# VHH binders against IgGFc-binding protein (FCGBP), part 3

Target 1, 184 residues: IgGFc-binding protein (FCGBP), of Homo sapiens (Human) (q9y6r7r2070to2253)
Amino acid sequence: AECQAWGDPHYVTLDGHRFNFQGTCEYLLSAPCHGPPLGAENFTVTVANEHRGSQAVSYTRSVTLQIYNHSLTLSARWPRKLQVDGVFVTLPFQLDSLLHAHLSGADVVVTTTSGLSLAFDGDSFVRLRVPAAYAGSLCGLCGNYNQDPADDLKAVGGKPAGWQVGGAQGCGECVSKPCPSPCT

## First folded at step 14 (VHH; from w6 with M50F)

Design y1
Fold by ESMFold2, look of step 14:
Structure y1 (fold): chain B 184 residues (1-184), chain A 118 residues (1-118)
Amino acid sequence: as target 1 above (184 residues)
Amino acid sequence: QVQLVESGGALVQPGGSLRLSCAASGFTFSDYYMRWYRQAPGKEREWVAFIMSSGDYTKYEDSVKGRFTISRDDARNTVYLQMNSLKPEDTAVYYCAKDEWYTGEDHWGQGTQVTVSS
């Protein structure tokens, strides 16, 4: 299954649920809620979002994959580059026998032996592919991966901001207009 | 079998316009993101444009931004590249590709020649 975030931002979950969400904090995109299924590798994917002029919308500034005790970050601040544990690496990149990363068009693409794949185009477009082994076990903006789009935001009461995992002081507060309607 | 057939390449004068088409078959076209690439003589193939399966997001290589427009027609299983304000540096064989991003193995067409010269 594939989860996408693009534009200002639009989201499509692993279950096909579509929503828009303009928060500017750091959010959980996807991770196993209570540890991975038996035999599956644990992972965490987070996004950090930002305004780009308009205060009414946001964009994905960076995406970070935590897997195999490493942190891999893709960012609009340095397109077509990859940081591993905070250090730029040469693409194509191989991490042991566990994952590799390469350029594809505008994207940096990370693929793993566990079947997880992540791409970011250096602007705002994130793609995350998650193998079926994780079905029913996931949390975050990408939903719970149970093939039911209707319940993907249920764990946060229908409010995507409930997936906040970080961000600058006050990032979740509505400042003066213009801002997204949920604050006003 | 996946097939991609580009057409519309021609000889044009600098400043001219041209529209390329890529007819796709052998897969569910509306499920896939599509790309255009180009390759000038003696140079490596380079990415030009990208379009999301829904058509809601497009992205361009810097040298063609504002001059080229990618679009798709899912009813015709066709992706297009509208090229305006053409320059001699745009001379290349243009390829469309089915985006195979998570396997790393894009499927390619045979290409169509675009030549920009007086």
Scores: ipSAE 0.421, ipTM 0.763, lowest interface PAE 3.2, mean pLDDT 86
Fold by OpenDDE, look of step 14:
Structure y1 (fold): chain B 184 residues (1-184), chain A 118 residues (1-118)
Amino acid sequence: as target 1 above (184 residues)
Amino acid sequence: QVQLVESGGALVQPGGSLRLSCAASGFTFSDYYMRWYRQAPGKEREWVAFIMSSGDYTKYEDSVKGRFTISRDDARNTVYLQMNSLKPEDTAVYYCAKDEWYTGEDHWGQGTQVTVSS
């Protein structure tokens, strides 16, 4: 299944639920909630969002994949580049026999031998594909992957902001207009 | 089998316009992202435009932004590339591609020749 995020920003979960969310913090995009299924790799994908030209909307600034005790970061601040553990690497990039990263069109694509794939176009478009083995075990903005789009945000009471995992001081979602203070 | 057939290429003068079409078959067209590529003589094939399966998002190479528009008609299994304000440097064979980003291998057709010359 595939999860998408784009624009300011729109989300489509792994189960096909569509929603918009204008938070400016760091949020969990997808991870096993209670540990990975037997035989499957643990992973965490997070997105960091920011304002661009307006306090009313946000955009995905960066995407980080944590897997195999490594951190892979893609960012709109460095399109078509990849940081591994905070260091820029040359593309195409191979991490042992476990992970491959390459350029495809506008995207940097990261693919694991376990079947996980992540792409970022260096602007706002994030694509995440996860193997069927993770069905029913995931959480985050991409939902729980249980083939029911109606409960994808149930774990956070229907409020995507509940998936915040970090962010600068003052970051958040402007839910009341006018916005009381700028977020970073 | 996946088939992509590009059409619409022609010889045009600088500043002219063309609309390329790509007819797709052999797969569920509406489920896939689509791309346009181009390859000039002696150069590597380069990405030109991208469109999301839903059509809700598009992306363009910097050199064609503001001039080219990618669109799709799922009812006709067709993706289009509207090219305006054409330049000589746009001369190339243009290819339509089924975007298989997660496999690392796209499928494309035989291409259609676009020539921009005075």
Scores: ipSAE 0.905, ipTM 0.953, lowest interface PAE 0.5, mean pLDDT 95

## First folded at step 15 (VHH)

Design z3 (from y1 with M52N S53P)
Fold by OpenDDE, look of step 15:
Structure z3 (fold): chain B 184 residues (1-184), chain A 118 residues (1-118)
Amino acid sequence: as target 1 above (184 residues)
Amino acid sequence: QVQLVESGGALVQPGGSLRLSCAASGFTFSDYYMRWYRQAPGKEREWVAFINPSGDYTKYEDSVKGRFTISRDDARNTVYLQMNSLKPEDTAVYYCAKDEWYTGEDHWGQGTQVTVSS
């Protein structure tokens, strides 16, 4: 299954639920909430959103994949680049036999032997593909991956902001009132 | 079998417009991201435009932003590239591609020749 995030920003969960969320903090995109399924690799994907040019909308500034005790970060601040454990690496990049990263069009694509794939176009478009083995075990903005799009945000009471995992002080606050409505 | 057939390429003058079409078959078209590529003489193939399955996100290579528009018609299994304000630098063979980003193996057709010349 695949999860998408783009624009200001729009989300499509692994189960196909579509929603808009204008948070400006760091949020959990996807992870096994209660540990990975047996035989599956643990991982965490987070996104950091920010305002661009207007307080009315936000955009994904960066996406970080934590896997195999490494941190892989892609950012709109450095398009077409990959940072591994805080160090820029040359693309294509190979981490042993565990993962591979390469350029594809505007995207930096990270593929793992676990079946996880992540892409970021250096602007705002994030794609996350997870293997079926994680069905029902995930949480975050990409949902729980249980084939029911209606309950994808249930864990946070229908409020995507509940998946905040970090961010600068004051992030997520409405600076200018009235607060902007989600983009349609 | 995946098939992509590009059409619409022609000789046009600078500043002219052209609309390319790509007819897709052999896969569930509506489920896939699509791209346009181009390859100029003596140069490597480069991506030009990108569109997601829903059509509500597009991305363009910098040199074509504001001039080219990618769109799709899922009912016709077709992706389009509207090219306006064409420049000689746009001369190339244009290819339509099924974007398989997670495998790294895109499929494209035979291409269609676009020539921009006075």
Scores: ipSAE 0.896, ipTM 0.948, lowest interface PAE 0.5, mean pLDDT 94
Fold by ESMFold2, fold request of step 18:
Structure z3 (fold): chain B 184 residues (1-184), chain A 118 residues (1-118)
Amino acid sequence: as target 1 above (184 residues)
Amino acid sequence: QVQLVESGGALVQPGGSLRLSCAASGFTFSDYYMRWYRQAPGKEREWVAFINPSGDYTKYEDSVKGRFTISRDDARNTVYLQMNSLKPEDTAVYYCAKDEWYTGEDHWGQGTQVTVSS
């Protein structure tokens, strides 16, 4: 299954639910929030979003995958580059037999032996593929992965901002018209 | 079996236009990202354009941005590359590819030759 975020931003969940959300904080994109299924690798994917000249919309600035006790970050601030545990690495990059990262066009693509894969195009387009083994165990902006698009935001009352996990004080506030409060 | 068949390549004068087509079969076309690549003789293959499944997000290599447009028609299982303001540097074999981004091994067509020459 694949979850996507692109543009200003548009989201498609692992279950195919489509929504827009213009927050500017750090949000949980996907994780096994009550632990992974038996034998599956634990992970966390978060995004940090930003405005880029309009207060009415935001864009994905960076995406961070935490897996195998490592942190891998892709960012619009340094396209076509990868940080592992805060340090830039040379692409293509191999972490033992666990994961591989490489360039594909504009994307940095991370693939793992657990079947989890992540791509970011250095601008705003995030793709996350999650194996079927995680079905029913996930939470975040990418939904709960139960093949029912209608309930993907239910855990946060239909409000994607409920997946905030970080961000600077005052993040998520919008001061531009036509959306004086709250931000769209 | 995945099949990609490119067509529309021709000899064209500088400043001219061409429309390339790629007929796809053997997979659920509407589920996949698609790309165009090109390869000049003796050179490595380079990416040209990218389009997502819904068709509302595209990316272009810098040298073709503003001149080339990728599009898709899911009803016809076809990807297009509209090439405008062609230059001699655009001379290459153009390939359509099914983007297998999480396996790292794209499936390729056989290519169509584009030649831009005075």
Scores: ipSAE 0.339, ipTM 0.678, lowest interface PAE 3.3, mean pLDDT 85
Fold by OpenDDE, look of step 22:
Structure z3 (fold): chain B 184 residues (1-184), chain A 118 residues (1-118)
Amino acid sequence: as target 1 above (184 residues)
Amino acid sequence: QVQLVESGGALVQPGGSLRLSCAASGFTFSDYYMRWYRQAPGKEREWVAFINPSGDYTKYEDSVKGRFTISRDDARNTVYLQMNSLKPEDTAVYYCAKDEWYTGEDHWGQGTQVTVSS
C-alpha cells in the first residue's frame, strides 16, 4: 500500500483516506504502533511541516526515515540529497544489503530489501510504500493500514494534530488565531 | 506487457506549441504515476514533468515551468505534455514513463522527436 503527502498539505492514507492538514510541527507519518509485526523491521517516518509564503498554509519541509538504527533525512532545503545520521552521502547510496537510495527524476528514493520505500521530490511530495506485513499495525498520518479508510484517524480522535512528535516552539495547526482567517 | 507509445513530436518554430501524447497499455494506468523525460543530442536523459495518479499533483523541471503542462486522461489511458513557448533548447526526444518509483525501474516508450528550430 502507498501513502501520499503533497502540497499545502494533502494526505492520502495507506487505506485511501484523503484529508488536509495544515500543521507546522513534526508529525508521525507512519510507524508500527506497538512494535513491528513478527519478522518485520521496525521503522519510523516523520514529516516536518512549515509555512511557505503564507501563514495560512503549510508544506512538508522534510521527511525522516528511522530504520536499522539510522536516520535518513530528505529535505526541501537540500533537494536531491540525502542525509544519513546528519551527514550528506553520495547517491546512489547503499547501506549494506538493507537499503538503497537513489535519484529518480526529482525524487530521492529510499528502498529497503524488506519492501519499504520512501520518496521525496525535494519540494513537498512524499510517497511511502509499506509492505502488507504491516497491515493493521501502523499509526500516524498514513493511517492504520487495516483496509478501512473510515477509521484511519480514529486513534487521534479524527485530529491529525494528535500525531505531533516534535516541532519548534510555537508550531501548531492553523485552525484559529493567530493564523490568518480563514485557514486553508 | 507494459507498452507506452509516444506521439505528437514535430518540427516547430521557436515560440510555437506542441502537444505530446502517450498511449499506455498493459497495466492499470489510473493507478500509476507518470513522467515525461527528454534527451537532447549529446546529453543525458532528464526528467521534465511528473503527475500523480489522481492528477492533482504535478511537478516540473525548472526550465519548463510555466511553459509545459502535464495532464492525464485515465479513460483513454493517455498522458499528455502540452508544450508552449518552445525554445531551441527544448529540442530532444521525449519519452513517456511509467513511474515505478519503488522498484527503481521505470518503463519508457520509444520516444517522439521534438525539434525547435527557426
Scores: ipSAE 0.900, ipTM 0.951, lowest interface PAE 0.5, mean pLDDT 94
Fold by ESMFold2, look of step 17:
Structure z3 (fold): chain B 184 residues (1-184), chain A 118 residues (1-118)
Amino acid sequence: as target 1 above (184 residues)
Amino acid sequence: QVQLVESGGALVQPGGSLRLSCAASGFTFSDYYMRWYRQAPGKEREWVAFINPSGDYTKYEDSVKGRFTISRDDARNTVYLQMNSLKPEDTAVYYCAKDEWYTGEDHWGQGTQVTVSS
C-alpha cells in the first residue's frame, strides 16, 4: 500500500482516504501505534512542513525515517541528498543488507529489506510504501491501514493536526493579522 | 507484458516545438507514475519529467522547466511531452518509462529520436 503527500499539501492515506491539511509543524506520517506486529520492523516516518510565500498553504519541507536505529532525512533544503544520523552520505548508499538509497529522477528513494520504501523529490512530494504485514497496526497522517478510508483520522477526531509530534515555536498558530482562514 | 511505444520524434529547428506521445499497454495505466527520460549520443540517460497517477503533480529537470510539459490521458493510456523553445542540447532519444519506484526496475520503451538543428 502507498501513502502520498504532495503540493499544498494533498494527502492520500494507505487506505485511499484523501484530505488536505496546511499545518506547518512536524507531524507523524506513519508508525506502528503500539509497536510493530510480530516479525515486523519498527519504524517512524515524520514530516516537517513549511509555508513558501503564501500563508494560506504549506509544503513538506523534509521527511525523516527512523528504522534499524538509524535516522534518514530527505529535505527540500538539499535536494537529491540524504542525511543518515545527521551526516550527508554519498548516493547510492548501502547499509549492509538492511537498506539501500539511490537517486531516481528528482527523488531520493530509500528501500529497506523489511519492504518499507520512501521517496522524496526534494520539493514537496513524499511517497511511502508499507508492506501488508503492517495492516491494521499503523497511526499517523497515512491512516491505520485497515482498508477503510472513512476511519483514517478517527484517532484524532478528524483533525490532522492531532498528529503533531513537533515543530518550531508557534508553528500551528497564525502569526500575521488578519489571519487567512487556512493558516494552521 | 508491459509495452511502451514512443512516437512523434522529428527534426526541428531551434526554437521550434514538438509533441511526443507514449502509448502504454499491459498494465493498469491509471495506477502508475510515468516519466520521460532522454539519452544523447555518448551520454547517460537522464530524467526529464514526472507525472503522478492523477495528473495533478508534475516535476521537471531544471534545464527543461518552463519549456516542456508532461501530461496524461488515462482514457487512451497515453503520456505526452510537449516540447517548446527547443534547443540543440535537447537533441536525444526520448524514452517513456513506467515508474516502479519501490522495486527499482522501471520498464522502458524503445525511444523516439528528437533532433534540433539548423
Scores: ipSAE 0.491, ipTM 0.778, lowest interface PAE 2.5, mean pLDDT 85
Fold by OpenDDE, look of step 17:
Structure z3 (fold): chain B 184 residues (1-184), chain A 118 residues (1-118)
Amino acid sequence: as target 1 above (184 residues)
Amino acid sequence: QVQLVESGGALVQPGGSLRLSCAASGFTFSDYYMRWYRQAPGKEREWVAFINPSGDYTKYEDSVKGRFTISRDDARNTVYLQMNSLKPEDTAVYYCAKDEWYTGEDHWGQGTQVTVSS
């Protein structure tokens, strides 16, 4: 299954639920909520969103994959580049026999041998593909992957902001109208 | 098997317009991302445009932004590239591609020649 995020920003969950969310902090995109299934790798994907051009909209600025005790970060600040554990690496990149990263069009693509794939186009478009083994075990903005799009945001009461895991100082604040939703 | 057939390439003057078409078969077209590539003489093939399955997200290479538009018609299994304000540097063979981003390999056709010259 595939999850998508793009624009200002729009989300399509692994189960096909579509929603918009203008948060400006760091959010969980996808991870096993209660540990990975037996035989599956643990992972965490987070996105950092920020205002772009106005207070009314936000965009994904960076996406980070944590896996195999490593942190892989893609960012609009450095399109077509990859940081591993805070260090830029040459593409194509190979992490042992477990993971590789390469360029595809505008995207940097990270793929594990187990079937997890992450792509970022250096602007706003994030794609995450997860193996079927994770069905029913995931949470985050990409949903729970249980083949029911209606309950994808149920864990956070229908409010995507509930998946906040961090953010820069002042994130989520609205300085001037028009304000993104949610805004306090 | 996957088949992609590009058409619409022609000789045009600078500032002219062309619309390329790509007829797809051999796969569920509506489920896949599509791309346009181009390859100029003596240069490597470069991506030009991108569109997601729903058609609500597109991306363009910097040199064609504002001039080229990618679109799709799933009922006809066709992806299009509208090219306006063409420049000599746009001269190339243009290829459409089935975007399999998670495999690292795209499928493309034989291409169609676009020549921009006064």
Scores: ipSAE 0.893, ipTM 0.949, lowest interface PAE 0.5, mean pLDDT 94
Fold by OpenDDE, fold request of step 18:
Structure z3 (fold): chain B 184 residues (1-184), chain A 118 residues (1-118)
Amino acid sequence: as target 1 above (184 residues)
Amino acid sequence: QVQLVESGGALVQPGGSLRLSCAASGFTFSDYYMRWYRQAPGKEREWVAFINPSGDYTKYEDSVKGRFTISRDDARNTVYLQMNSLKPEDTAVYYCAKDEWYTGEDHWGQGTQVTVSS
């Protein structure tokens, strides 16, 4: 299954639910909410969104994978580069026998031996693939991965902003009217 | 089996235009991201353009931005590369690729030769 985020920003969950969300904070994209399944690795993927050119829309500026006690960050501020634990590494990159990262087209791709894959094109396009073993165990903007797209945002009452995990002061959605109309 | 057949390559003058086509078969075309690559003489193959399955997201290598346009026709299992304002440095063999980003390697065809020269 694959989760996608692109543009200003459009999301497609692991179960295929489509929605738009113009938050400008840091949000949980995907993680095992109640612990990983037996034999599966724990992980956290977060995205940091920002305004670009307009207060009406946002774009994913960076994506961070936390796994194996490491932090891997891809960012539009440094396209085609990978930062591991705050340090830029040379691509292709190998972390023992656990994961590797390489350039593929415009993307930096991070793949674990367990079957997790993350890609960012250095602009706004995030792709995340997770193994089937995580079915029903995930949460975040990518949904719960239970093969029911209708309940993917149920945990946050249908409001993606509920997955905020950080961000600068003042980040968020326009809450005071009049608000700018989002771009379509 | 996966098949990708590029066509449309030709000799053109600088400033000219070409439209490349890539006919895909052997897989559910509409489900896959597609890319164009090119390889100039003595150089490594380089990524040129990207399009998602829905066609609502595209990305281009910097040197071709504003000049090249990638598009797709799922009904015809075809991806296109419209190339305008061609330059001599665009001379290369152009390949289309089935983008399986989570695997180690893309699938591409035999390529089509584009030559830009006065």
Scores: ipSAE 0.905, ipTM 0.954, lowest interface PAE 0.5, mean pLDDT 94

Design z3 (from y1 with M52N S53P)
Fold by ESMFold2, fold request of step 18:
Parts: C-alpha cells; structure tokens; sequence
Structure z3 (fold): chain B 184 residues (1-184), chain A 118 residues (1-118)
C-alpha cells in the first residue's frame, strides 16, 4: 500500500483516506505502534513541515526514515541529495544488501529488502510504500493500514496534529498572528 | 501487457510549439504516476516531467519549467506534454513512461522525435 503527502499538503493514507493538514511541526508519518509484527523490520518515518511564504499552507521540508539502525533524510533544502546518519552520501547509495538509494527524475528513491520504499522529490511530494506484513500495526498520518479509510485518524480523535513528534516552539497550523486565510 | 505509444513529434522552428501525446493500455491508467523523458543524440536519457494519478501535482526539470506542461486525460488513457517556446536544445526523442518508482525501472514507450531547427 502507498501513503502520500503532496502540495500544501494533501495526504492519502495507506488505506486511501484523504485529508489536508497544514501543520508546521514534525509529525509521525508511519511507524509500528507497539514494535513491528513478528519477523518484520522496525522503522519510523517522520516529516518536518514548513511555511513557504504563505502562513495559510505548509509543505513537507524533509522526510526521515529510521530503519536498520540508520537514519536516512531527504530534504527540500538540498534536493536530489541524501544524508545517512547526518552525513551526505554519493548516489546511488548501497547499505550492505539491505537498502538502496538512487535518483529518479526529481526524486531520491530509497528501496529496502524489508519491502519499504520511500521517495521525496526535493520539493513537497513524499511517497511511502509499505508491505502487507505491517497491516494493522501502524500509527501516524499514514493511518493504521487496516483497509478501512474511515478509522485512520481515530487514534488522534480525527485531528492530524495529534501525530506531532517534534518541532519548534509555536509550530502548528495557524500559530502566527494574524492567522493567514485560508487556513485549515 | 503494458503499452505506451507516443505521437506528435515533428520538425518545428525555434520558438514554436508542439503537443506530444502518449496513449496507454494494459494497466489501470488512472492509478499510476506518469513521466516524460527525452534523449538527445549521443546523450543519456533525462527526465523531463512528472504527473501524479489525480493530475493535481506536476514537477519539471529546471530547463523546461515554465515552457512545458504535462497533463493527463484519464477518460482517454492519455498523457500529454505541451511544449512551448521550443529551443534547438530541446531536440530529442521523447519518451512516455509509467512510473514504477518502488519496483524498479519504468515501462517506456517507443519514443517520438522532436527536432527544433531553422
């Protein structure tokens, strides 16, 4: 299944639930809620969002995948580049036989032997592919992966901001005064 | 079987316009990301444009941004590339591709030749 974030931003969960959310903090995009299913690799995907001129909307500035005890970060601040554990690497990049990263058009694409794949276009478009082994075990903006789009935000009471995991003081959808219109 | 058939390539004067089209079959077109690539003689194939399934997100290589527009018509299973303000540097074979971003290399069409010359 595929989860997406694009534009200012639009989200589609692993279960097909569509919503818009303009927060500017750091958010959990996807991770196993209580550790991975038996035999599956643990991971965490987080996004950090930002305003880009308008205070009414935000954009994905960076996305970080934590897997195999490594941290891989893709960012709009340095498009078409990858940091692994805080250090820029040459693309294409290979981590043993576990993970491969390469350029495809505007995207940096990370593929893994766990079946996870992540792409970021250096602007605002994030794609995350998660294999079926994780079904029913996930939390975050991408939903719980149970093939029911209606319940993907229930864990946070229908409020995507409940998935905040970090961010600067005062981050959020409409924290500036005056709050720009339109705003969610 | 996935098939992608490009058309609309022609010889055109600098500053002119062309519209390329790519007819798709063998898959559920509305579910897939689509791309355009091009390959000039003696050069590697390079990415040109990208469009998501819903058609509301597009991305362009810097050298064509503002001049080229990718679009899609899901009723006709067709992706388009509108090329304006053409330059001799745009001369290439243009390829449509079905984006296979997490499984490997894209499926490509046969290509259509665009030549910009006076």
Amino acid sequence: as target 1 above (184 residues)
Amino acid sequence: QVQLVESGGALVQPGGSLRLSCAASGFTFSDYYMRWYRQAPGKEREWVAFINPSGDYTKYEDSVKGRFTISRDDARNTVYLQMNSLKPEDTAVYYCAKDEWYTGEDHWGQGTQVTVSS
Scores: ipSAE 0.491, ipTM 0.775, lowest interface PAE 2.4, mean pLDDT 85
Fold by ESMFold2, look of step 15:
Structure z3 (fold): chain B 184 residues (1-184), chain A 118 residues (1-118)
Amino acid sequence: as target 1 above (184 residues)
Amino acid sequence: QVQLVESGGALVQPGGSLRLSCAASGFTFSDYYMRWYRQAPGKEREWVAFINPSGDYTKYEDSVKGRFTISRDDARNTVYLQMNSLKPEDTAVYYCAKDEWYTGEDHWGQGTQVTVSS
C-alpha cells in the first residue's frame, strides 16, 4: 500500500482516503501504534512541515524514518542528500543488509528489508510504501491501513492536527488574521 | 508486456519548440508515475521530468524548468513533453520511463532523437 503527501499538502492514506492539511508542526505519518505485527520491524515516519511564503498552505520540509535504531532524514533544505543519525552520507548508501538509499531523478529513495520504501523529491512530494504485513496495526496521517478509508482519522476525531508529535512553539497556529484557511 | 514508444523527435532551430509523445501499453497507465530522461552523446542519461498518476504534480530538472512541460492523457495512454525555447544543449535522445520507484526497475522506451542546431 502507498501513502502520499504532495503540494500544499494533499494526502492520500494507505486506505485511499484523501484529505488536505496545512499544519506546520511535526506530524506522525505512519507507525505501528501498538507495536509491529509478528515478524515485522518497528518503525516511525514523521514529517516536518513549513510555510513557504503563504500562510494559507504548507509544504513538507523534511521526512524522517526511524528504523533499526537509526534515523534517516530527507529534506528540502538539502535536496538529493541523506542524513543518517544527523550525519550526511554519500549516496548510494548501504546500511549493512538492512536498507539501501539511492538517487532517482529528484528523489532520494530508501528501501528496507522490512519492505518499507520511502521517497522524497527534495521539494514537497513524499511517497511511503508499507507492506501488507502491517495491515491493521498502523496509525498516523497515513491512516490505520484497514482497507476502510472512512475511518483513517478516527483516532484523532477527524482532525489531522491530532497527529502532531513535535514542532516549534506555536507551530500549527495561524499567525495572520483573517486566515484564508483556519489554522488550529 | 510493458511497451513504451517515443515519437516526435526532430531537427529544430535554437529557440524552437517540439512536442514529444510516449505511447504506453501493457500496464494500467493511470496507476503509474511517469518520467522523461535524455542522453546526450558521451553523457550519462539524466532525468528531465516527472508526473504523478493524477497529473497534478510535476517536477523538472533545473536546466529545463520553465521551458519544458510534462503532461499525460490517460484516455490515450500517452505522456507528453512540450519543449519550448530549445537550446543546443538540449540535443539528446529522449526516453520515456515507467517509474518503478520502490523496486528500482524502471521500464524504458527506445528513445527519440532531438537535435537543436542552426
Scores: ipSAE 0.447, ipTM 0.760, lowest interface PAE 2.8, mean pLDDT 86
Fold by OpenDDE, fold request of step 18:
Structure z3 (fold): chain B 184 residues (1-184), chain A 118 residues (1-118)
Amino acid sequence: as target 1 above (184 residues)
Amino acid sequence: QVQLVESGGALVQPGGSLRLSCAASGFTFSDYYMRWYRQAPGKEREWVAFINPSGDYTKYEDSVKGRFTISRDDARNTVYLQMNSLKPEDTAVYYCAKDEWYTGEDHWGQGTQVTVSS
């Protein structure tokens, strides 16, 4: 299944639930809630959102994949580049037989032998593909992957901000008026 | 079998407009991202435009931003590239691609020739 985020920002969960969320912090995009299923690789994907040009909207600035005891970061601050453990690497990049990263169109694409794939276009568009083995075991903005889009945000009471995992002081979401009107 | 058939290429003058079409078959068109590529003589094939399945997100190469528009009609299994304010440097064979980003390989057709010249 595939999860996607784009724009200011719009989200489509692994189960196909669509929602908008204008948070400006760091959020969990997807990870096993209580460890990976048997035989599956552990992973964590987080996104860091920020305002761009207006206080009314936010965009995904960066996406980080933690897997195989490594951290892979893609960012709008350095389009078409990849940091591995905080160091820029040359693309295409190969981490043993476990992971491959390459340029494809506007995207840096990361593929893994675990079946996870991640793409970021250096602007705001994140795509995450997750193997079926993780069904029902995931948490984050991408939902729980249980084939029921209606409960994808249930774990956070329907409030995506509940998936915040970090962020700078003052980050957050405007929840009370007067608030800037987000673009649609 | 995946098939993509590009059409609409022509000879046009600088500043002119052209709309390319790509007819898709052999897969569930509405479920896939689509891209346009182009390849000029003596140059490598380069990405031009991108559209997601819903059509809610598009992305463009810098050199074509504001001039080109990608769109899709899922009922007709067709993706389009509206090209305005064409320049000689836009001369190339244009290819429509099924974006299988997670497999590492795109599918594209035979292409359609676009020539911009006075």
Scores: ipSAE 0.905, ipTM 0.953, lowest interface PAE 0.5, mean pLDDT 94
Fold by ESMFold2, look of step 22:
Structure z3 (fold): chain B 184 residues (1-184), chain A 118 residues (1-118)
Amino acid sequence: as target 1 above (184 residues)
Amino acid sequence: QVQLVESGGALVQPGGSLRLSCAASGFTFSDYYMRWYRQAPGKEREWVAFINPSGDYTKYEDSVKGRFTISRDDARNTVYLQMNSLKPEDTAVYYCAKDEWYTGEDHWGQGTQVTVSS
């Protein structure tokens, strides 16, 4: 299954639910929130969002995958580059037999032996592919992966801001109008 | 079988315009990301443009930004590349591709030749 975030931003969950959300904090995109299924690798994917002029919309500035006790970050501040544990690496990159990262067009693409794949185009477009082994175990903006689009935001009462996991002080504050923001 | 057929390549003068088409078959076209690539003589293939399945997000290589426009028509299973303000350095064989991002392998067509010269 695939989850996407793009543009200002639009989201499509692992279950196909579509929504828009213009928060500017750090949010959980996907993780196995009650631990991974038996035999599956634990992971966390977070996004950090920003305004880019207009206060009415936001964009994905960076995405971070935590897996295998490593942190891999892709960012619009340095497109076509990858940081592993805060250090830039040369692409293509190989971490033992666990994962591979390479350039494809504008994207940096990370693929793992577990079947998890992540791409970021250095601008605002995130794609996350998650194997079926995680069905029913996930939470975050990408939904719970239960093949029912209608319940993907239920855990946060229909409010995507409920997936906030971080961000700079004052993030999410509405600073101009009109602003489709969490201030409302 | 996945098939991609590019057309519309031609000889054109600098500053001119050209529209390329890519007819797709063998897959559910509306589900897939699509790309254009090009390969100049003696050079490696390079990515040119990208469009998502819904058609509302596009991305361009910096040298063509503002001059080229990718679009799609799902009813015709066709991806387009509108090329304006053409320059001699745009001379290349242009390829349409089905985006296979998580396998590291794109399916691509036979290409169409674009030549920009006086």
Scores: ipSAE 0.520, ipTM 0.793, lowest interface PAE 2.2, mean pLDDT 86

